VHH binders against Formyltetrahydrofolate deformylase 1, mitochondrial (PURU1). Designs and how they scored, part 10

Target 1, 298 residues: Formyltetrahydrofolate deformylase 1, mitochondrial (PURU1), of Arabidopsis thaliana (Mouse-ear cress) (q93yq3)
Amino acid sequence: GESLDSSVSPVLIPGVHVFHCQDAVGIVAKLSDCIAAKGGNILGYDVFVPENNNVFYSRSEFIFDPVKWPRSQVDEDFQTIAQRYGALNSVVRVPSIDPKYKIALLLSKQDHCLVEMLHKWQDGKLPVDITCVISNHERASNTHVMRFLERHGIPYHYVSTTKENKREDDILELVKDTDFLVLARYMQILSGNFLKGYGKDVINIHHGLLPSFKGGYPAKQAFDAGVKLIGATSHFVTEELDSGPIIEQMVESVSHRDNLRSFVQKSEDLEKKCLTRAIKSYCELRVLPYGTNKTVVF

## First folded at step 21 (VHH)

Design cc1 (from bb1 with D31S)
Fold by ESMFold2 at other seeds, fold request of step 23:
Structure cc1 (fold): chain B 298 residues (1-298), chain A 121 residues (1-121)
Amino acid sequence: as target 1 above (298 residues)
Amino acid sequence: EVQLVESGGGLVQPGGSLRLSCAASGFTFSSHAMAWYRQAPGKGRELVAGITEKGWTSYAESVKGRFTISRDNAKNTLYLQMNSLRPEDTAVYYCAATGRRYGPFYRFEYWGQGTLVTVSS
């Protein structure tokens, strides 16, 4: 039939820019003018200038017309400003154009974090591509999680391990094409050689409020001790156990009205929520390194 | 096994020139951002110049126009050409390379031992 080609209406898409440089007068003005000059509209702008460190951090969220401001030009325009301020750290993401982060998930026996992440991923709430799931525990093909993985074409790799052989070279090969790793209750300690060989970020979930109670703290012991507050911490993995930069922490009250089952359920719910939020924040460029072992989390 | 070895430091008069080199080994040099940092007595380390794996460069305001960072990926070597040197440029200069980032920014995880540059008459 006869087609009337109305002008394509502008399709505005979201962009994120994060920036770090030496502090100076006028940085926000320059960055915001860059966006406005191209017809972009800022929806959110966060700035952090630490006391007595003379450094500047920012994260902006904006919408823009990619026909009017092409993706490569966005990079170039912000790079020009970065060079004005002597900065190397200027990063743009445009989720609708840029490739999703590729991740692998590592776990041991407990799958509550894996299940939550798979559901959030299916619902479009985690903007990642999951390349595989790796575990040192074999799982029967007829379980709900294994059927889910099969249906979505996500490989599950059983890598049997011992204390003497953690099979880290095998794991490195399986994950070489990922952008970062997620430890969804992987109960083996990754060696310094693994971390160096992988060379990219690894995000973990810990069942307590670090730096308190590093390592294991059995839920039964905490329950018997009558604690009134439980927590979870998601952090970057470093060579020092449970000591890497913290991304997210969550807490919940418990009381005498909790039995062991409800106590454990609350703890597991904190872990899965904490890890999921940490991964989302990472992918949205909200987690920026700060100092030796800290983060800015916008 | 990552190693960064600086050379080329020394004593130079104000207005003079000096070229620093950093020999790198133990990693895929062409895939990493590299930088020169310096530390004057009583000061923290500060970025002097950086160069990305794509060749994009950035300079501290105090050295812009006087210093040039470059890299030779075939020789795994980073350079800093320092012209019009001033007494304020006196510092130990360190070569640095990226590693794990903890987010989107370059983070310089690997460091050389440093080379001393003294600008004095």
Scores: ipSAE 0.642, ipTM 0.819, lowest interface PAE 1.1, mean pLDDT 90
Fold by ESMFold2, look of step 21:
Structure cc1 (fold): chain B 298 residues (1-298), chain A 121 residues (1-121)
Amino acid sequence: as target 1 above (298 residues)
Amino acid sequence: EVQLVESGGGLVQPGGSLRLSCAASGFTFSSHAMAWYRQAPGKGRELVAGITEKGWTSYAESVKGRFTISRDNAKNTLYLQMNSLRPEDTAVYYCAATGRRYGPFYRFEYWGQGTLVTVSS
């Protein structure tokens, strides 16, 4: 049975706080005292103060008793500190209470990134709600991916596109209730009008180490050129193709011992891991904008 | 198309007051953080005041106690009440709204054309 003991241990839950303001004396002390005064315990604390401007960035992880420090009070207490420092950028997430980020996944023919993300999501390792999957390619209902989506109640939307009509208004309607979009090998270029109409973040995966000045560089061309490193880059989408702030990059060595098949397999493995890590870092508040086109990634 | 249109600027004596307005359209106003920035001649653009979608406000130290930012989500309008104006408040004032954020922080992507505030005898 159930315990009849009247004494109950508090349930402690994790919280994350990220903060950005002009640099000033005592910021870390004030933020840490806020947590400690409410009986919270800091598990990790990261700070970045760049030399080239007078700004402060931090990310803290802590545990706390939500009965003693209610969720709304956590926001208010950190916001009071933000107001003291003239800052707007104070953000708290409490994963066990706060709604997960809602995302839509866009892809074309290749599904290696989609499959990896679905498996990580199923295993609880990707802290999102997937609202739908959108593709410009139809898939047979008897494939493993389609059966997975049906079993989990995730809609798949086939949106047939042409060069004359990318059907971006249809896509905007399908994704209106998302927090951000993920391009999991979506081979259509999203227009500036789409990006403005959506108005929220879009995260992409690119084959290669940006900032490459070349457009596509197919795996066969890299293989024939005898490269010794391959890479993948996950980045935010902007109006300029492949130019948005970088979130994550991964590399792997290749050699003459790779044939085209093993070369392609290594490349695809990098892409799926890179994209998945970028999304997890984004959802954990590790990816912070810095300068005009850079990020702090705690 | 996102549009931000400022109004209410003008010439004011030191110690006077002005109320700036910003009419917003082309996005869900209530879901965005809004801010007023200003730019004096030959200087960089600086944050004056901001207000989140939840109504939390923040102010530059130079304007605390004198300026008040507010929003009316029903009318899609942002306001800045400026009291006890000083010559150093002379600047073009810009309305700004968030767009793509590249993470959790507010990033002001959309800007109005500005309204001139001149404080002089």
Scores: ipSAE 0.704, ipTM 0.849, lowest interface PAE 1.0, mean pLDDT 89

Design cc5 (from bb1 with T57K)
Fold by ESMFold2, look of step 21:
Structure cc5 (fold): chain B 298 residues (1-298), chain A 121 residues (1-121)
Amino acid sequence: as target 1 above (298 residues)
Amino acid sequence: EVQLVESGGGLVQPGGSLRLSCAASGFTFSDHAMAWYRQAPGKGRELVAGITEKGWKSYAESVKGRFTISRDNAKNTLYLQMNSLRPEDTAVYYCAATGRRYGPFYRFEYWGQGTLVTVSS
């Protein structure tokens, strides 16, 4: 259709900037002026200033001409503003230029989350590169999932585990080149030594509404307890089981008309959607740490 | 294992200078952002200066123009040059390095034992 811009319009690409500093007068104006001065156009701007805390969080989404505002200059210009406010936390991503995050997917027996993530990834809806899939369960090579992985050149690593040996050094070697890990129903507890050795983020899916119903069997526990709402929680992994900062939660109603099977099916549907959304939000810089164990999710 | 060992603290007169060092081991130093924090008696720990893996620096307002953070990736060492020292700079100074972040922002997970800086006549 018709455009209000009468000039030649070069290819514009999206960029995202997230910022955290001590709250001060004029931060939004300075950040927005930075974008506008380079001919960028802001498409969205989110700000959070917690009550009774003197801190500022923001996420801006903008479109810009990378010829007029080169990728390295974008970093430089925002870092100049960060220095002005005594801040170190200024992060830019430009998805069309910057490399996608590399992830590994860990799972045990159940594959509903893996399958959903693979399909979203194939459709271009999950902005990651999947380096490998790791499981403590062997799978036949002619299953649909294994054929999918083969077709796309994604290695599947069977890492047999016991209670005495979780093979965490083997897993660390397999995932060394990743930006973060995704536990897509990996039913082994990662040790503190693994978490420190990996040194990067690990995102999990829990079948239940944390902090309630911690542990490995929350769907059955919730069904037996007669709950009227069920859910799924995606969170960062820490040394304490199911206690890390929450990224995403989803809920659905249940009633006396659900049996255990329909209850579980609803839970599995929530899990795959919750995990996928959490990963997407993380990759889009929407998930920002806040306080001791909380997140801002723009 | 990851270790951060500070040195260079001591007693100094107002207006004097000190240079703090932090020797790092047990991780790939050049991949991590580093920082100096300080804690005065009865106060919370505060950021003094930070330096990213790309060399971008940031300073608390109270130390701008007086302190300089730097890093030497070949020696796995972080430095803080402290000039024009004031009595209010008296604190234990801690070296910190990033680890798990829970998002895009730097989270300083690894800490040294601290080195005491006392500025008094």
Scores: ipSAE 0.704, ipTM 0.853, lowest interface PAE 1.0, mean pLDDT 90
Fold by ESMFold2 at other seeds, fold request of step 23:
Formats: structure tokens, sequence, C-alpha cells
Structure cc5 (fold): chain B 298 residues (1-298), chain A 121 residues (1-121)
């Protein structure tokens, strides 16, 4: 005889796997079997196979028992499948175990995007560690945002800039330990040398529907022109202004009933929502590079 | 600045061997995935072999079992050992390193000038 004993129920945790390779028969079967063979359960599965391209993209969400399928073994098992298909692009993220992405936030005068991101971060809706906030504008210590940063131990770095000296070496030093940068209305153009020196992703928010409205298009000019539709675009930063791969776009109708104040408020609401969603999608492995300047966003 | 410099190409008879090297500088080599690509005349570039920062390797089906990719992080050098060479392996071979990824996948942004490998009798 066996002893009669009650057992502790397993604790299941979520995992995400993204995969890219040349298209072939049976990829989904192999990936799903990998999860099922370890007792994992798929909660969601997205696949994209472009027309006339011989490539495959997928993103799966699953739950699993980390005692039965240890974190390092998850990596090894998916990597074995990647090797079978001649692929390097197999990435697993397990949010409850893996370190959060470390980010720095850069802004100029306007803080509506920063404030929204800090609130979402505090609410647990942005899975990041914010290492610092950097601005080319000084702020009084008694402002709401500065008190928030102090209360949460997030450094604020004032980096005074001129057209002749944007102090990019100072910024590079402040951000070297980050996984990516977020431009939350940072109105200075980052040089090609900065982008190459940083060497990691930089995500921006733009106040219009790119590729239309490249550069500055102040809300007052759009209001005076009588537009009926406004938008916001979040995209990766490249050497060419406002031309990098797009992550998220949002739109809203405006009309003759909007005055300048309500028009600007709608525009700012779009910007903060668009940027926040783009960052969340990036951290959840939903944003995958595709073609020359496109993205798959699952 | 990031630089990748290939060496070791040349003319080899079918069945012969070559070892390619790629000296890397201007970035933290151990943090990046590296790859060898090749381009035959009139064709696009194709991945030959890749190696991640964690040491995971992947090979194109056409070279599996004949080529071996490796890296020496102490010397900032990527290698490709090519055995049992065939005429269809004739190409310019490029060293590549990851840079900005636009997401979680490896994207090879930095490239060397290439080294020519010619396999003929």
Amino acid sequence: as target 1 above (298 residues)
Amino acid sequence: EVQLVESGGGLVQPGGSLRLSCAASGFTFSDHAMAWYRQAPGKGRELVAGITEKGWKSYAESVKGRFTISRDNAKNTLYLQMNSLRPEDTAVYYCAATGRRYGPFYRFEYWGQGTLVTVSS
C-alpha cells in the first residue's frame, strides 16, 4: 500500500512564445505539441503567413506549471524546434519570472504622455521598470509629476540643451542600462550617431497619421485648416524623421463644434493612449518586424 | 563605430575546406547574435548560419553537417568552418551582427564587406 495524502494544486503561470522562420508544413503542430507535451495549455494562438512570401510568424499565449517545465527548459525546448526549421527567431517571455523591461522616458515641456505612462505603470498595466526620466526642461519640485517621481524613487534628470549641443553623450550614459527608450514628446531630434551608439530600440509618439503630416504640424494649424479627422502614430525611431516602422495608430473625428481647447485636448488624449498601447504591445511581444518597414502587430 | 571585417576566402577545389573569420569591433560582442550570409551572382543574400549570444546555432539546410559556426567572445571573433565544399557554395560571404531590432527578433543591421569563396576544379 500507498499512503493516503492530499496534494497541493499546481500553480500555473502564463508564457508567451513568438516565432519566425521560412514557411513549412507542420510548424504549428510542432510548436503546439511542444507546449502540450509538457502539460501546458494554449490560451491563444496567432499566425501570419504573408501572401507570396515563404515566411511564417506566430505568437502563442499559454499557461504551464513551472515545476514540471522549468523556465530554462522552456527556452531549450523551443530552441530545439527553431533549430529544426533553421531559425534563430524564437523568443519566450514568462512575465512572472523574467525581469521586466528597463526603460527610460525622454520628454520636453509637455508631460501628458509621461503622466499617463506613470499612472498605467503604477496600476500594473505597463510591465516595465522605469529607470529614469530625462528632459531638456527643468521642472519645479512641487509639481504633481515631480512628487510622483520622488515618491516612487524614479530619478529625474534635467539635461539642458541648445541647438549646438544636444548633450547626446550625457543622455547615452544615463540610458546605457535600459532595454529601450521611449520618447514621450521629446522635441529634440536624435542624431544618427546617438541611434547607433545606443544600438537598441527607440519608440516615439507623433501627433498625426504618418506618413502624412511628417515633421511638426501644430494643433493650431490643423484647427485653423478645418480638418475633420485627427490622429496619432507611435513608431520606431530611425535616422529619417518620422519614417520608422509603425507600431500603433489612433484616430478621432473633430468638427466645427470643437474650439481650439477641445481640439487640443482630443489630440493629447490620442497621443497618450497611442503611445501607451504601443509600449504595452512591444513588451508583450506583439510587435514583430516585417518586410522593409512594416510590422506584424498581433 | 561598429566594424565587421571578414577574412579567409579564396579559391578551393570541390571537397576542400576553408575557415572564415570575422573580426568585430565597436560594440559589446557577447551581447549580440551573429550570422554568416552568402550571396551568389544574380541571387539574393541567404542565411548560411547563425549563432545567438547564448550560443544557440542554426544552419541552412544546404550546409547542415558541412559547416560549423562558432564564436570566441574573448577575441570578438566569429568563425565559419566550411568542409566538403561544393561548387554551389561559391558566393561572397558576409559577416553580420544584430543592432536595432524593432521588436524581439534578431535583425542583422551591421554587415562586413564580404569575402569571396570560389569552389571550382
Scores: ipSAE 0.680, ipTM 0.845, lowest interface PAE 1.1, mean pLDDT 90
Fold by ESMFold2, fold request of step 23:
Structure cc5 (fold): chain B 298 residues (1-298), chain A 121 residues (1-121)
Amino acid sequence: as target 1 above (298 residues)
Amino acid sequence: EVQLVESGGGLVQPGGSLRLSCAASGFTFSDHAMAWYRQAPGKGRELVAGITEKGWKSYAESVKGRFTISRDNAKNTLYLQMNSLRPEDTAVYYCAATGRRYGPFYRFEYWGQGTLVTVSS
């Protein structure tokens, strides 16, 4: 029959779907028809099929009417397609309905990454809930960062550490209600026991272009050596130091015209931008595991 | 410590049935996707069936209609019911569970030691 659709305006909201299966003819057609059959409209579609591997990866962005296509039905409809292709890896996010990712931020003395993330979060450009900030360094309550955290109701936890006790059980308790953990210049090495006990992803920022320059390399040492390129790498943490799958890398030229202060500023700017971009990409389902130690980043 | 212990393997004749079990401990079982993999002599390890924490199931084409994966969250146990068994199903069968994912997709980090299934007369 006739409807009164002029009295109920459609409210269209964005959705994201990521998919992985063995490669086959017609996968994109099936996925796109699923969206179109429910009145959804695709705004973007990315596909990757490796040359020497019979696998398929995709990420689609679409808009849809959640009254016509309820959130749980979206999951079911894509899962039916996943079952057709013998796949488990079908994930939907609908940012306006789904809960934001909850994260905790760990850092040591330097706060340039924390400050950048707090600014992007405040501006609505980082789609997370920040549950707490944890540091092995105490900070005075009358600093800009501490006032910011207090104003926004974000707890700061000082966890005093020694070489003999890194207090990982205390940290695990503080972060148990998070979706992933962010190391924003946390200068302690997390143990394999911590990583298994946490059981979820941990994202780090490293000063340098991995796999080159693993470990610590002070900015002054690079400056004195006269390097012409500096970089930053954001990656997943594994038991092997600075060796996990890479999410984002950034580079910048430096020259003889950089004094130590400008060199350090460029380096810190790379780190904060690299980490922030990596976290945003992760939350938008753009970072997909690939092979043994690689990622697809749409 | 996460532990996965398979049982139920053995010798069975073609056309027969067998039920594998995997007892899980050391993690919140209901939060994890689970899978059965198998490895035949001289071949790589392949996915047989998987089941998500929400109960969604997927099967390799070679076993569709013959095998059924299921889970009992109250008993922390994963099952594989294998019917109409064929000699090519002969393999060591492994229970697997997800852990750290490095993104949104399931990654099977934890593995049992396997249980041998031999289908022959």
Scores: ipSAE 0.706, ipTM 0.857, lowest interface PAE 1.1, mean pLDDT 90
Fold by ESMFold2 at other seeds, fold request of step 23:
Structure cc5 (fold): chain B 298 residues (1-298), chain A 121 residues (1-121)
Amino acid sequence: as target 1 above (298 residues)
Amino acid sequence: EVQLVESGGGLVQPGGSLRLSCAASGFTFSDHAMAWYRQAPGKGRELVAGITEKGWKSYAESVKGRFTISRDNAKNTLYLQMNSLRPEDTAVYYCAATGRRYGPFYRFEYWGQGTLVTVSS
């Protein structure tokens, strides 16, 4: 099956390359020549040069024949170009070859984000391996979500927390074999010690358009205040509450025609879409940090 | 707890050499990119050299050909061999390690306290 003869068209697979260096003349030319010289074809190319920073960011999407351009050679060829520009930040992913990102999902009581992510994962729309689901709330085994997790062999870990003991050492042990962590409505504040101990990215979903709605803001209060716009923000978690680099934001109109139930449903729909899109963008190398607290999202 | 401890700084004459070391603990050293930064008196901190977990190296233009970054994963130690030193290399040199990246690019989250290198006659 992996062998090809001269009469059969080669299988072409997608690759993604992201790059960051000091801005200079000819970067795109060198990167695109690298792909073309190996018979690859560029399907998309995004460049961002921020004003007054003299830095360069790019994301290319291409197809190539992995027999003609082996996976390790792809890394080496791009890294040679990176060294020419004094850069460390050259990253390639080839989704059909590279192992999927492994994630753990943390949540509290509300499961609308978890359910959406599980559906997208099952449909092949979320390119991750889910190692476990962790919650500070126990769930009955006869619920839809618990049956789903059991059917797919995804462990659910109930970790009873109190204000005095958030069980962060237990959670760290459970997530040690993951590439990043997803807070799918986890309502406990993770400590600085947890974040340092985990040492990898943590992505959160927040109700509202940060920075305007930091902290908790009950949907009932917004409804009673008569707001006309609601939002959701997905961002990286840092030691400073709700202040990490933003990955995705979504907004939706609400009006007098919304009762509390429809208002809450719109809010939950925003949250689940926003988080899912943020995770997909992260896994596709579309989210690139820049500046002190900003992201490029290609 | 992540700790980075630099050593090997000192006073050296122009044209001389020094070797800096950085002892690392509290993380799986071989899984992280490492870097040397420097900060000259009255100036901002700047990248001198970096080395990825796969051994790929990068150098600031001002030090190419004179400095060599390396790592010993068995000893959890990062090195900077500094040859043909110039007065403008005078700075506090900091060891740095990656942590949370906020995406695919290296972000140096952990820092040592620095070691002073003075190049003067």
Scores: ipSAE 0.694, ipTM 0.843, lowest interface PAE 1.1, mean pLDDT 90

Design cc5 (from bb1 with T57K)
Fold by ESMFold2 at other seeds, fold request of step 23:
Structure cc5 (fold): chain B 298 residues (1-298), chain A 121 residues (1-121)
Amino acid sequence: as target 1 above (298 residues)
Amino acid sequence: EVQLVESGGGLVQPGGSLRLSCAASGFTFSDHAMAWYRQAPGKGRELVAGITEKGWKSYAESVKGRFTISRDNAKNTLYLQMNSLRPEDTAVYYCAATGRRYGPFYRFEYWGQGTLVTVSS
């Protein structure tokens, strides 16, 4: 039961819980009872148990009264269940209370992904704080994107790079206080030393359907090859180029009626949609690593 | 460079105790979850105990009540106190630290070379 303070009306807020452990009888019952016992209500529940591996994955969405079930108690109650199942992987987010993920955006010359992400961010559709934008290309201060960044207090850092010096130590310093990085068409390969030094997730957009057409030129290569499908892939960055776990892929048909310009436009439209969806899914705890190089995406 | 160096393994009789240590370097220790894993001959590597940045602890069912995980963030050291040891606890014990997660869950990317624990009469 709930006891309402006569001076305060209850406000229900959304929460998300993700969980991973060895599979066992009764996990969902225990997790759902945890929510219900505190007066919470489940709005959605996803479960995945892979064949032959005896592991359990879940994502729940629920609403609750944060006066009745305080934020720290939510963590403690789910952690108690995690300990029962010998699990470390119990994560709660409450978007209206919890700090947003802090990200930095890296790009080179082309800004179609950056512009889309800034628009979605401004509209409240990308739940992040953007700490800075880093590019190996200088941009004039009178461009729309640079004025946007200045208006919103988002620093733009020009980091001049060469083949011999990618300035990775400088980039590491600029991004040390972020939760993850987004490569929004950053055309420099990040070294293994950078990835280890950063130590957190890096999400990339690739302008093709991986693993096909690896490298930096898939639009022109695909156009010249006469493909009938184009795509975009958003994935985690690892030491192996364009080979990390895939978060999102999108496709579109093309035909002989496309010239290079329309082909490139379709590819760019896929890239910006694919990347923004991948980042949103990541921030909503929908992307769960699975197996060696796979993801569960709820 | 991230390094994890285990110590404290050895031969012990059933019912005895050992304390494992793992010295960590090359990263901000307090930002990472840490774990002990073990691998017996012919078996896969299994989680023994884990401890989060926040200090939350989890244990495999087979070791609950006998093993205690702890961390000292000032010394960048992870510990495993193993009591009431059984022959079934014989394994190479590995210290592990999180790295890139590829999502919200802990993923243990960094591993030590292991320390052998042998429990025999």
Scores: ipSAE 0.675, ipTM 0.845, lowest interface PAE 1.2, mean pLDDT 90
Fold by ESMFold2, fold request of step 23:
Structure cc5 (fold): chain B 298 residues (1-298), chain A 121 residues (1-121)
Amino acid sequence: as target 1 above (298 residues)
Amino acid sequence: EVQLVESGGGLVQPGGSLRLSCAASGFTFSDHAMAWYRQAPGKGRELVAGITEKGWKSYAESVKGRFTISRDNAKNTLYLQMNSLRPEDTAVYYCAATGRRYGPFYRFEYWGQGTLVTVSS
């Protein structure tokens, strides 16, 4: 008898491949042929070759039949090409097969970024699993945020801190099984020991256009200074505060017609949108390290 | 504290062999990609070979077929077997380990002090 598989139509699923090597003639042709030879169809392709740097970056989006080109074979085929070019950096993600990134969210008093991320996550627009929310501020169980977290089974951990003890070992234990951390307005400085102990990426949001206007309360400072543009910056955390590689920046015009309340509201709106886009770009393999402190963002 | 300590360098004649070792501590070795880099006099530091946490290996074109990278996760040790050595292989060899990546690509954040390999008649 005939197998039930003879009645099944192929299901095409999306894949993403990112690649970095020394620049050479024919790289795009080889990568494209790898996909096409397996019956895959490229839907998007980005390349960056920096001036006078002799390196190559690419990101491709494609659809393919996972029966015809199994997930492990996709890895093997791209790794064969990587080996030909002496490259370590060949990464594939297939969102419908691969596990989602697991993240923890850290915040202090203000929750506008957390609320935006939770809504986008609930709507399926943020491709992550949120393992927990950690804050150095206790929140009443009857608040909108706390009810949301309980309804969705997301733990909230209150980790009280002092200047003498930021309780970083407690936080490390809570986040040890995450892929990266998101600082959604966490106002405590993470130590170099924390960053080394965690050993994975930490993404922050700053209320200003870095490297300009470093420090706390930039919205109020900018309002008092009479600026005509405000912004937000999402960046990787390093030992140097507010100085890590930038992932996303957003801007908005302001004028004398803004009072402090409307000015702050515009700033908070930028922060939540900027952070959410940065996380989405990271998870989609659009954010690639470049040079000492730069990124390629496809 | 992350520590990487290389050993096994020395003077060898062309065509000879050496095995480099790198003892690693202060991190979960099996979760990290590892690499050997080298720096010849008057040149920048270049990748010689790398090995991912899944065991995938990559080699510079100049060493393919002559060098073999390997790792022993039980001993937290990285190796480089160097065969058919040439005078052009003369360099200080550095062990490197990944840290924070700032994206999906490997970024080698941690480095040993190096071990000198000299190939000459």
Scores: ipSAE 0.683, ipTM 0.845, lowest interface PAE 1.1, mean pLDDT 90

